# VHH binders against S-protein homolog 13 (SPH13), part 17

Target 1, 133 residues: S-protein homolog 13 (SPH13), of Arabidopsis thaliana (Mouse-ear cress) (q5xv33)
Amino acid sequence: GRLELKNEISGVASVRKAKLAVRCWSNEDDLGWNMLKPKQSRIWKFTTMNMWPFQKTEFRCQFRSGFGTTNEDVVTVFSVKDGFRKQCGVGGDECFWVAKRDGFYLRRIVKDGGGDSRKKYVDVLKSKWVWKW
Below, E stands for the ipSAE of ESMFold2; O stands for the ipSAE of OpenDDE; V2 stands for 0.75 times the mean of E and O plus 0.25 times the DockQ between their complexes.

## First folded at step 16 (VHH; framework vhh_nb_b201)

Design k02 (from z03 with S56Y; at its last look DockQ between E and O 0.54; V2 from the best seeds 0.00; counts 0 for: pae E 2.3 > 2)
Fold by OpenDDE, look of step 16:
Structure k02 (fold): chain B 133 residues (1-133), chain A 120 residues (1-120)
Amino acid sequence: as target 1 above (133 residues)
Amino acid sequence: QVQLQESGGGLVQAGGSLRLSCAASGFTFDDYAMGWYRQAPGKEREFVATISWEGYTYYADSVKGRFTISRDNAKNTVYLQMNSLKPEDTAVYYCARLEFDSSGWTYDYWGQGTQVTVSS
């Protein structure tokens, strides 16, 4: 399994205001809480266990920010050989998760036909931040 | 040291209004979200409202539309405007500082509280 995450929470006065906490767990393992600093990107790789022949280990992740928590489990990671980027999109699109000030997004990398070296992204809101303790 | 001091509580008739204040000191006020809790006799402390450092507000369902949380960073003060008060709003109201760490959100400091009594 693989989780790719970028913290794009910005426009705040201090680093502590832009923190992102992430916790991923399975039935067997709790990976605990991890902090992602502003502008930081991280990749989590999950060890695959009992994958033979067709079993998949499912990991769920919860995200918390200074603006709240994801309303529901928006990320499910499966123990697959293929990276998250290759499996989360349609038609071979690649994607990763992005936390912003107004919510948690799935970002798709879109091929820009315009010859611009700029990567074009399509962000889809997956969860607004809500207060959950 | 971190200090929170509530004020503005008192006795008010049902349907009336009251404004609570919480004066904060001992920390960089602008860096923290602030909140209000209340505890009625014989009941557990319950969430009332929270305001982020940027001014985003969150309310308990029981007070939505009636209560307004606000802050004045220049005065290091958080407020709770309570309108359309009901007897069930009777409680000690506590100001709290909200901290965010690796385990999520937690209220790490509280004031001594101010009594709000709403008579029928």
Scores: ipSAE 0.381, ipTM 0.678, lowest interface PAE 1.3, mean pLDDT 86
Fold by ESMFold2, look of step 16:
Structure k02 (fold): chain B 133 residues (1-133), chain A 120 residues (1-120)
Amino acid sequence: as target 1 above (133 residues)
Amino acid sequence: QVQLQESGGGLVQAGGSLRLSCAASGFTFDDYAMGWYRQAPGKEREFVATISWEGYTYYADSVKGRFTISRDNAKNTVYLQMNSLKPEDTAVYYCARLEFDSSGWTYDYWGQGTQVTVSS
């Protein structure tokens, strides 16, 4: 599987305002806080296991931006559960998230319906930034 | 050099009001969120309120409905209007600049503080 978090925060006069701090962890690893500059991504590639007694793959993150945090303090950004993977779009083994000036979005890869081989996507708002501590 | 200078503290009777000001210099003020914190003797510094550069506000539960944080970017100043003051609000009040880095949130500059004393 594959998980990507991309910082697409833009439309500000200062790059400092467009930074995104992210802390992500899985059931086996806590990756600590990382800073994403505008247009930067953090990418995880991993093998998933969804059979007892083996570990189930799930990634959770916390976000801070110059505009606040997500509504939920902790956001699940990848899970092997079937319902979650279908939300990420075709295939369901790759999830792509983007931070924008107004909030945090799930980027779903979709088909254009016309037979063209080019990829298209739709961004679905998951949380506006909320100014809180 | 970053400077934060608080003013407006003093002695006030319970139920009264005060307005604190924090004049900022040495940095691009409107690029930063700002906050107010307070410290009573023998206690840890306590969150009171924050304001984003866009004007969104957030308050500690103990001050909601009584305190209002605001900012004037043209004057490089953040304010704390304190109404319905209680003896429990007695503390040194600090203005702070909010920053975040790869380790998370930090409050990287603080003023010297201004004393607020609320008498019974």
Scores: ipSAE 0.375, ipTM 0.691, lowest interface PAE 2.3, mean pLDDT 84
ESMFold2 (binder alone), look of step 16: mean pLDDT 84; pTM 0.841

Design k03 (from z03 with G104D; at its last look DockQ between E and O 0.57; V2 from the best seeds 0.47)
Fold by OpenDDE, look of step 16:
Structure k03 (fold): chain B 133 residues (1-133), chain A 120 residues (1-120)
Amino acid sequence: as target 1 above (133 residues)
Amino acid sequence: QVQLQESGGGLVQAGGSLRLSCAASGFTFDDYAMGWYRQAPGKEREFVATISWEGSTYYADSVKGRFTISRDNAKNTVYLQMNSLKPEDTAVYYCARLEFDSSDWTYDYWGQGTQVTVSS
């Protein structure tokens, strides 16, 4: 399994508010809370706990920021050989997760047929930040 | 310095309405979520409502449907509209600023509070 995440929360006075907390867990293991600083990117690799070839370990992740938390089931990570980034897109597009001030996004890397060296991204909102107490 | 000042408290009859205000200063108001708490005599401080920077709201079950939290970023003010007040709503009401600390949200600054008394 693979989780790639970028914290793009910006425009806030408090550095703490711009941090992104990540907790991923499976039935077998709780990976605890990890923090991403603003502008930080991180990749998590998940090891399949069940070595049975026909079963994949499912990991769930919760994301928290100064603006709230994601809804449940926003991110599900499966133990796949090619990783999340290579398999999450349509037509072979690569993707990763991005946290912004207004919500949590799935970012797709769009192959531009043009000679522009700039990578184009398509961001799809997956979850607004919500309050869960 | 961060300052929060509540106002609008008072005596009201059961079934009545009251609107509380909290004036904020000393920080970028629109970057922060704000909240209301209350504390009745002999009781612990309890959560009432929270509003995010974008206006998302969350309420305690005891006030849901009766209270409305709102904000005016241009005035650096958070409001608590209290309708259908009950005697059990009697308390000192506190305004608080919400801050994200590590993996949890905490209220890092509080006002001095405003007394709300609901008579039967």
Scores: ipSAE 0.345, ipTM 0.658, lowest interface PAE 1.4, mean pLDDT 86
Fold by ESMFold2, look of step 16:
Structure k03 (fold): chain B 133 residues (1-133), chain A 120 residues (1-120)
Amino acid sequence: as target 1 above (133 residues)
Amino acid sequence: QVQLQESGGGLVQAGGSLRLSCAASGFTFDDYAMGWYRQAPGKEREFVATISWEGSTYYADSVKGRFTISRDNAKNTVYLQMNSLKPEDTAVYYCARLEFDSSDWTYDYWGQGTQVTVSS
């Protein structure tokens, strides 16, 4: 499997306002705070973590942007439990999250129904940015 | 040189109102969040209110519903409208600039403060 978190914050006059700070961790690793510039991604590949006995794997993150944070302080962005991967779309093996100017979204892959090989997606709002500083 | 100049403080009776102003210079005002803090004698500096560069606001519980922070980007000024004032609002009120740096919001410049005194 694959997990991607992308900063798509745009439509701002200054690049400094489009930064996204993320702190993510799993059960065994705290990766610390990282700054994502516009269009930059953080990617995790889980081939080893999908092996038995890694059934308990979850990734959780905190987010801070120039527009605020998410409603919940800690957001689960990947889990092997409770059918979490089904929420990522028809492919089911890729989870893709995007930060935008107005909030944080799950990018869900949907079936296109045609002969075209390109995938289509819809962005589903997870949280608007909330100012609380 | 970044400068923040507060004004509008003074002596006011309980139940009264004051409007504080903070004139900003030396930076692109629209690009920054701004805040108000206060310090009463013998106490540590206390958060009052902030306003983001897009106008979203956040308040301390003790002032919510009575105080309103606002900004006028054309005048490079942030305001604190204080209504229903109480003696416990007596303090020096400071204007501050907030910056989103690396992983957190920080207060990188402060004004000199303006005294607000609320009496019975």
Scores: ipSAE 0.533, ipTM 0.783, lowest interface PAE 1.5, mean pLDDT 84
ESMFold2 (binder alone), look of step 16: mean pLDDT 83; pTM 0.835

Design k04 (from z03 with A33S; at its last look DockQ between E and O 0.65; V2 from the best seeds 0.44)
Fold by OpenDDE, look of step 16:
Structure k04 (fold): chain B 133 residues (1-133), chain A 120 residues (1-120)
Amino acid sequence: as target 1 above (133 residues)
Amino acid sequence: QVQLQESGGGLVQAGGSLRLSCAASGFTFDDYSMGWYRQAPGKEREFVATISWEGSTYYADSVKGRFTISRDNAKNTVYLQMNSLKPEDTAVYYCARLEFDSSGWTYDYWGQGTQVTVSS
């Protein structure tokens, strides 16, 4: 399994305002907080703790930005590669998560019969930023 | 160094109004969200209101509709307009700076607080 994340928070004067923090955890492991700078992308790979083919390790992730936090745990990551794709992709589409000013998105990469320059992105809002103080 | 100084507290009758101010210095004020907290005697400190660096406002349910948080970046000041005050609003009110780092959100600096007393 994997989590691919891109920080696309932009239009702010300072790096501080455009920061994105991510924490992923499972019942067995807490990966702690990580920070993404503006325009930074990162991929987390998750290994199945139990190599039993019928069991999957589920990770949940929380995202925080200068605009707030995700309202709920919007990301579920499975140890198996196919699990991730099944959740976010249809028909073999690749997907990754994107943070923007107005919220947290799932981005699907749709190949529209063209080269790399013709990649079409479909962004689906998964969570607005909210304050949970 | 970062400094926050509250002012505007005092004694007021129920139904009255107060305006608190928090003067900030020692940092780029425009980059930070600011908040107000309060602590009554024998109680835990509780959230009152936050204003983001972009101007978004958030309130505790107990003060919604009565309190207004605002900021003046030119003056490096955050305000708390308190209307329709109730005795249960009696507390020391603290100004705080919201910091966002790799561990998440935290209010990393606090003022000394200003006393607000609402009499019945």
Scores: ipSAE 0.236, ipTM 0.602, lowest interface PAE 1.7, mean pLDDT 85
Fold by ESMFold2, look of step 16:
Structure k04 (fold): chain B 133 residues (1-133), chain A 120 residues (1-120)
Amino acid sequence: as target 1 above (133 residues)
Amino acid sequence: QVQLQESGGGLVQAGGSLRLSCAASGFTFDDYSMGWYRQAPGKEREFVATISWEGSTYYADSVKGRFTISRDNAKNTVYLQMNSLKPEDTAVYYCARLEFDSSGWTYDYWGQGTQVTVSS
């Protein structure tokens, strides 16, 4: 499986306002706080087997932007559960999240039904930024 | 040189109002979030209110509905309008500049404080 978090915050006066701080963890590892510059991504690749003795893969994150945090302090960004993976789009083994000026989005990979065989995506708002500092 | 200078404190009867001002200099004021904190004698400094560089506000529960933070970017000034004051609001009030980094919003400069005393 694959998880990508990308900072696409733009349209601000300075790059310092466009930074995104993320802290992500799985049931095995806490990756700590990291700063993403505009257009920068964090990418995780992992095994998605959901059987003993293999790990049950779920990733959770906290987000801080120059405009605040997500409504939920902790956001699940990847889970092996089929309901979650289908929300990420075609294939269901890759989830792609994007921070924008106005909020945090799930970039869902979908297929253009108009005969285009190339993957397409739509951005679905997960949370507007909330100032609570 | 970053400077933050508070003013507007004083003695007031319970139920009264005061407006604090914080004049800022030595930096591009529009680029920074600002906050008010307070410290009563023998206590730790506590959060009162913040205002983001875009004007979004956030308040401690103890002051919500009574205090209003605002900013005037043309005057490089942040304000705290304090209404319905109570004796427990007695404290030194500090203006602070907030900077954003991987630790979140942190306070990199503080003013000297202005005393607010609310008598019963």
Scores: ipSAE 0.494, ipTM 0.759, lowest interface PAE 1.7, mean pLDDT 85
ESMFold2 (binder alone), look of step 16: mean pLDDT 84; pTM 0.835

Design k05 (from z03 with W105Y; at its last look DockQ between E and O 0.57; V2 from the best seeds 0.43)
Fold by ESMFold2, look of step 16:
Structure k05 (fold): chain B 133 residues (1-133), chain A 120 residues (1-120)
Amino acid sequence: as target 1 above (133 residues)
Amino acid sequence: QVQLQESGGGLVQAGGSLRLSCAASGFTFDDYAMGWYRQAPGKEREFVATISWEGSTYYADSVKGRFTISRDNAKNTVYLQMNSLKPEDTAVYYCARLEFDSSGYTYDYWGQGTQVTVSS
C-alpha cells in the first residue's frame, strides 16, 4: 500500500505560515514530528498485513498548521479495514491526503465515468483548521 | 529587538472590569499570533487567551464569556478586556508572541507582566 501526505497550503505571504507539522505512527513505530514545506510530501510505502496476528496496519497522524489543527486531534489516514479503504478511492491501496489553506482534505482517486482514460481526483474536506492554541 | 509592554493592570472590586493592553514593537505585528497568560504566586502559569494573526480567538474555560482578546494591527497592540472580575482572577498577566514550529505554537517572546488584583 501507499500513503501520501502533501502540503499544498498556498496564498499566504510567508513560508513560515505555510508550513505543516505532522506526526504519524503505525502499530509498530512512532515517526515523530516532521515539518513539511509548501509542496512537500511525506510518503510511506508498505506491505499491508491482514493476517493474524498482524491484521492491524493503520496509520494515525496529528497535524498542526499555521491556521490551527484538525478538529479531531488524531486522524486515521490509512487502515486495512474495508470501510476505511473505500474512502481512498479505486483499489483502496493508496491514500492521498492534502493540506490546503482552509483545511485538510482526502484526495480521492475516482474513475472518470465519462470514458476518459485519465485518472481524476476529487478533494473531500475532512477538517477545517481549528484555532486552539 | 522584539519588545512587549503590558499596561492597564491595577486594583479593582469584584464584578468590575479592566482592559489590559500590550504594545508590541520590533517585528511585523500582523504576521504573529498573540496571547495572554497569567500566574498567581505559587501556582502554575495558566493559559488565558490567544488570537491568531487572522483574528481567530481561543479562551481558557475559566474566562470564556467574561474576557475578550482583540488586536489593533494599526497600533501594534493586543488587548484583553476583562469583565465580571473575580478574586480568582488575581494574578500577574503576561502577553506573549507566538511562533509556529513543529511543537505547535510556542511563546518566543513575552512581556514583563502587569498585576491585576481583584478584591472582594
Scores: ipSAE 0.490, ipTM 0.766, lowest interface PAE 1.6, mean pLDDT 85
Fold by OpenDDE, look of step 16:
Structure k05 (fold): chain B 133 residues (1-133), chain A 120 residues (1-120)
Amino acid sequence: as target 1 above (133 residues)
Amino acid sequence: QVQLQESGGGLVQAGGSLRLSCAASGFTFDDYAMGWYRQAPGKEREFVATISWEGSTYYADSVKGRFTISRDNAKNTVYLQMNSLKPEDTAVYYCARLEFDSSGYTYDYWGQGTQVTVSS
């Protein structure tokens, strides 16, 4: 399995305002806390012990930003296959996670007749940032 | 060094209003969220309000609709406008700076506090 996260929080005056803290864990593994600076990406590779009969490895992630946390506190991520990016969209689209200033998104890479320079993305909001005090 | 200094506390009658100020120094003020807490005698310190660096505000349910948190970045000051005060609002009010990192959110610096007393 593979998890990719990109920090696209932008439009702020300082790096501090755009930082993203991430912790992901499974039943077996705790990947610990990580800090992503603006424009940085983090990739987690998962060792899949039993992919048959097509079992998904479930990971949960918590995200914290200068704009708040995910509403659910925990975002569930499923790794399905060992690939560049997980397949999540219709027709086998590849996906990765993106943090923006207005929320946390799942980004689908739409392969529509273009090379790397013509990548189209579809971003689906998964969670607005909220403050839980 | 980081410093936070509260002011504006005092004695006020129930139903009255009071405005607290917190003067900040020693850091880039507009990079940080600021918050207010309060502690009544014999009780634990409780959250009152927070204002993010971009101006988003958040309130405890007990003060929502009555209290307003605001900030003036030019003055490095955070304010707490308290209206419709109740005796149960009596407490020492603390100003705090919010920080977050890979370990989570925390208020890493506090002022010395200002006493607010609301008489019935």
Scores: ipSAE 0.279, ipTM 0.630, lowest interface PAE 1.6, mean pLDDT 86
ESMFold2 (binder alone), look of step 16: mean pLDDT 84; pTM 0.841

## First folded at step 17 (VHH; framework vhh_nb_b201)

Design m01 (from y06 with G104D; at its last look DockQ between E and O 0.44; V2 from the best seeds 0.00; counts 0 for: pae E 2.3 > 2)
Fold by ESMFold2, look of step 17:
Structure m01 (fold): chain B 133 residues (1-133), chain A 120 residues (1-120)
Amino acid sequence: as target 1 above (133 residues)
Amino acid sequence: QVQLQESGGGLVQAGGSLRLSCAASGFTFDDYAMGWYRQAPGKEREFVATISWEGSTYYADSVKGRFTISRDNAKNTVYLQMNSLKPEDTAVYYCARVEFDSSDWTYDYWGQGTQVTVSS
């Protein structure tokens, strides 16, 4: 499986407004808070397992942007649980999330209309940024 | 060097109004969120209100509906309009700059404070 978080915050007067702070953890990793600069991605690649007694794969994150936070404090960005992977689009084994100036989006692969090199995407709003603090 | 200068404090009767101002210098004001905190004698500092660089606002429950934070980027100034004042609003009010650093939101500079005293 593959999880990507990308900072696409743009249309701002200065780079400092376009930063994205993320804190993500999985069953086995917690790296604490990290900054994603504009256009920077954080990528995880992993083997997915969803059967006892095997290790379950789930990624959860907290987000802070120069425009606020997500409405939900903790966002599940990948899970092998029933139905979650299908929300990520065709294949369901790769999830791609994008932060934009106005909010946090799931970038879904919905149809591979141009072969592997020209994937089709729709961006689905997960949360607008909420000014709180 | 960052400087924040509050003004507009004073003595007022309960139910009255005051407007606080905070003049800012030494940084690109438009790039920062700004806030107000207050501290009564013997108490810890308490959040009052914040305003983003784009004008989005957030308030403590204790002041919601009575206080209004605003900013004028052309004047590098943040305001706090305080209406329907109560004796429990008595405190030193501090203007603060909100910094978005690598870990989270922090307040990295405060002004000297301005005293607000609300009498019965």
Scores: ipSAE 0.395, ipTM 0.705, lowest interface PAE 2.3, mean pLDDT 84
Fold by OpenDDE, look of step 17:
Structure m01 (fold): chain B 133 residues (1-133), chain A 120 residues (1-120)
Amino acid sequence: as target 1 above (133 residues)
Amino acid sequence: QVQLQESGGGLVQAGGSLRLSCAASGFTFDDYAMGWYRQAPGKEREFVATISWEGSTYYADSVKGRFTISRDNAKNTVYLQMNSLKPEDTAVYYCARVEFDSSDWTYDYWGQGTQVTVSS
């Protein structure tokens, strides 16, 4: 499994507020807190234990920015479930996550069958930023 | 330069009301959460209330139902309406700005404070 994350938070004067903190873990690994600067991208790889037919591997993360957190404290960023695989591919390589000023998005890579070398993306809002004290 | 200036403090009888104001300058006010703290003599500074950039409010248990935090972004001001005041509310009240620090939020700038005294 993998997580690709991009920080696209912009339009804020404070560099601190534009940073994205992320903590991800699986059943096997805890990556701890990491920081993404504005415009920075990072890829995390996790060990996937797929024992067919019992596929229970999930990668979960917490996200924090100067604008708050996601609605759900813990976000599932990778799943072996059929729904996620259909949307993002078996290995999750057709999707990556994007933080913007107005919220947290799942970005899908759309392959243009017309021979255009330009990668097209579709962003789906997954969560607005909320404050939780 | 970031500046915070409190006003509205004073002497009031128990059961009375006060409205504190905090004027902010030197930063984009509507991008930040703002908070109120208080410090009584011989005690540690304690949380009173916070309002987020989008308007969500949070209160200490000791002031819930009595205090209301609000903001006016056009005036770069945060307010604390204090009703049903008690002698134990006597303290210096401080305004603070919330900033993001690594993986958490912190209060990075403080005002000079305004004295609130509640007599029995």
Scores: ipSAE 0.546, ipTM 0.759, lowest interface PAE 0.8, mean pLDDT 89
ESMFold2 (binder alone), look of step 17: mean pLDDT 82; pTM 0.830

Design m02 (from y06 with V98I; at its last look DockQ between E and O 0.57; V2 from the best seeds 0.50)
Fold by ESMFold2, look of step 17:
Structure m02 (fold): chain B 133 residues (1-133), chain A 120 residues (1-120)
Amino acid sequence: as target 1 above (133 residues)
Amino acid sequence: QVQLQESGGGLVQAGGSLRLSCAASGFTFDDYAMGWYRQAPGKEREFVATISWEGSTYYADSVKGRFTISRDNAKNTVYLQMNSLKPEDTAVYYCARIEFDSSGWTYDYWGQGTQVTVSS
């Protein structure tokens, strides 16, 4: 599977206002805090295993922007559970999240119908930024 | 040189009001969040209120509804309007600049503080 977090915060006068701090962890590993600059992505690629004795794949993150945090303190951004994967789009094996000026979005991959290798996206708002500091 | 200078403290009777000011210089004020902390004698410094660069506010539960943080970007100044003051509000009040780094939000510059004393 594939998980991408992209910082698309724009429309601000200062690069420092467009930064995104993320702290993500899988079931057993905490990756710590790191900053995404505007237009920067963090990508994880992994084998999804949902069979004994393999570890169940799930990624959770915390987000902090120059405008605050997500409403939920901890957001599940990828899970092998069937209900979660379907909301990410076709196949459910790739999840793509985008931070924008006004909030945090799930970028859903939709079928383009024509067999074109180009992908189409629909951005779905998951949380506005909330100032809680 | 970043400088933060608090003023407006003093002695006031319980139930009274004070307005604190924090004059900022040496940086682009509009690009930073700002906050107020306070410290009573023998106590740890505690959070009071913050204001984002766009004016969103956040308050400690102990002051919510009584204190109002605001900013005037034209004057490079942050204010704390304190109403319905209680003896428990007695403390030195500090203005702080809030920086955003990879570990989160941190307070990187502090003023010298202004004393607020609330008498019973």
Scores: ipSAE 0.476, ipTM 0.753, lowest interface PAE 1.7, mean pLDDT 85
Fold by OpenDDE, look of step 17:
Structure m02 (fold): chain B 133 residues (1-133), chain A 120 residues (1-120)
Amino acid sequence: as target 1 above (133 residues)
Amino acid sequence: QVQLQESGGGLVQAGGSLRLSCAASGFTFDDYAMGWYRQAPGKEREFVATISWEGSTYYADSVKGRFTISRDNAKNTVYLQMNSLKPEDTAVYYCARIEFDSSGWTYDYWGQGTQVTVSS
């Protein structure tokens, strides 16, 4: 499994307000807490178990930002379920996650149907920031 | 040195109102989200409300519509207006600073608390 995360939080004077803390884990791996500064990107790789046809491998994360946390404290960022695979590809290579000032997004990489090699991005809001803590 | 000091607690009858204050010092106040917690006797400390540096608020379901959290950055103070108080609101109320870094998300500083007692 793979997780790509980008911090695009901007428009604030303080770096403290724009930073993003992330903790990710799977059944096999715990990556602990990490910090992404504004404009930083990071890729995490997780060990996956091949449990076909009973595939239940999930990668989960917690996110904390200067604007709050995700509505769900724990977010599934990778799943072997068909819904996720259809949206983001088998290995999740067609998607990455993006933190913005107004919320947390799943970004999809789409190819331009016009025959050019240009990559287009589609951002889907997954969660507004909330202050549940 | 970071310091938080609560005030405004006391005894009030059911249906009454109180306004708590938390005076902060020793840090850049407007860079941090602040929160209120409470702890009743024999119970775990529970979330009451939080306010972000820009003024976004979030409340526990048990206090929604009755409590209002606010802040005055010029005074380095966070407030908790408590209306329509109930006996079950009786607790020590704590203010806290919210912080997060590469080691995680936490309330890294707490006040000493102020007692709120609501009589039936």
Scores: ipSAE 0.479, ipTM 0.722, lowest interface PAE 1.3, mean pLDDT 89
ESMFold2 (binder alone), look of step 17: mean pLDDT 83; pTM 0.825

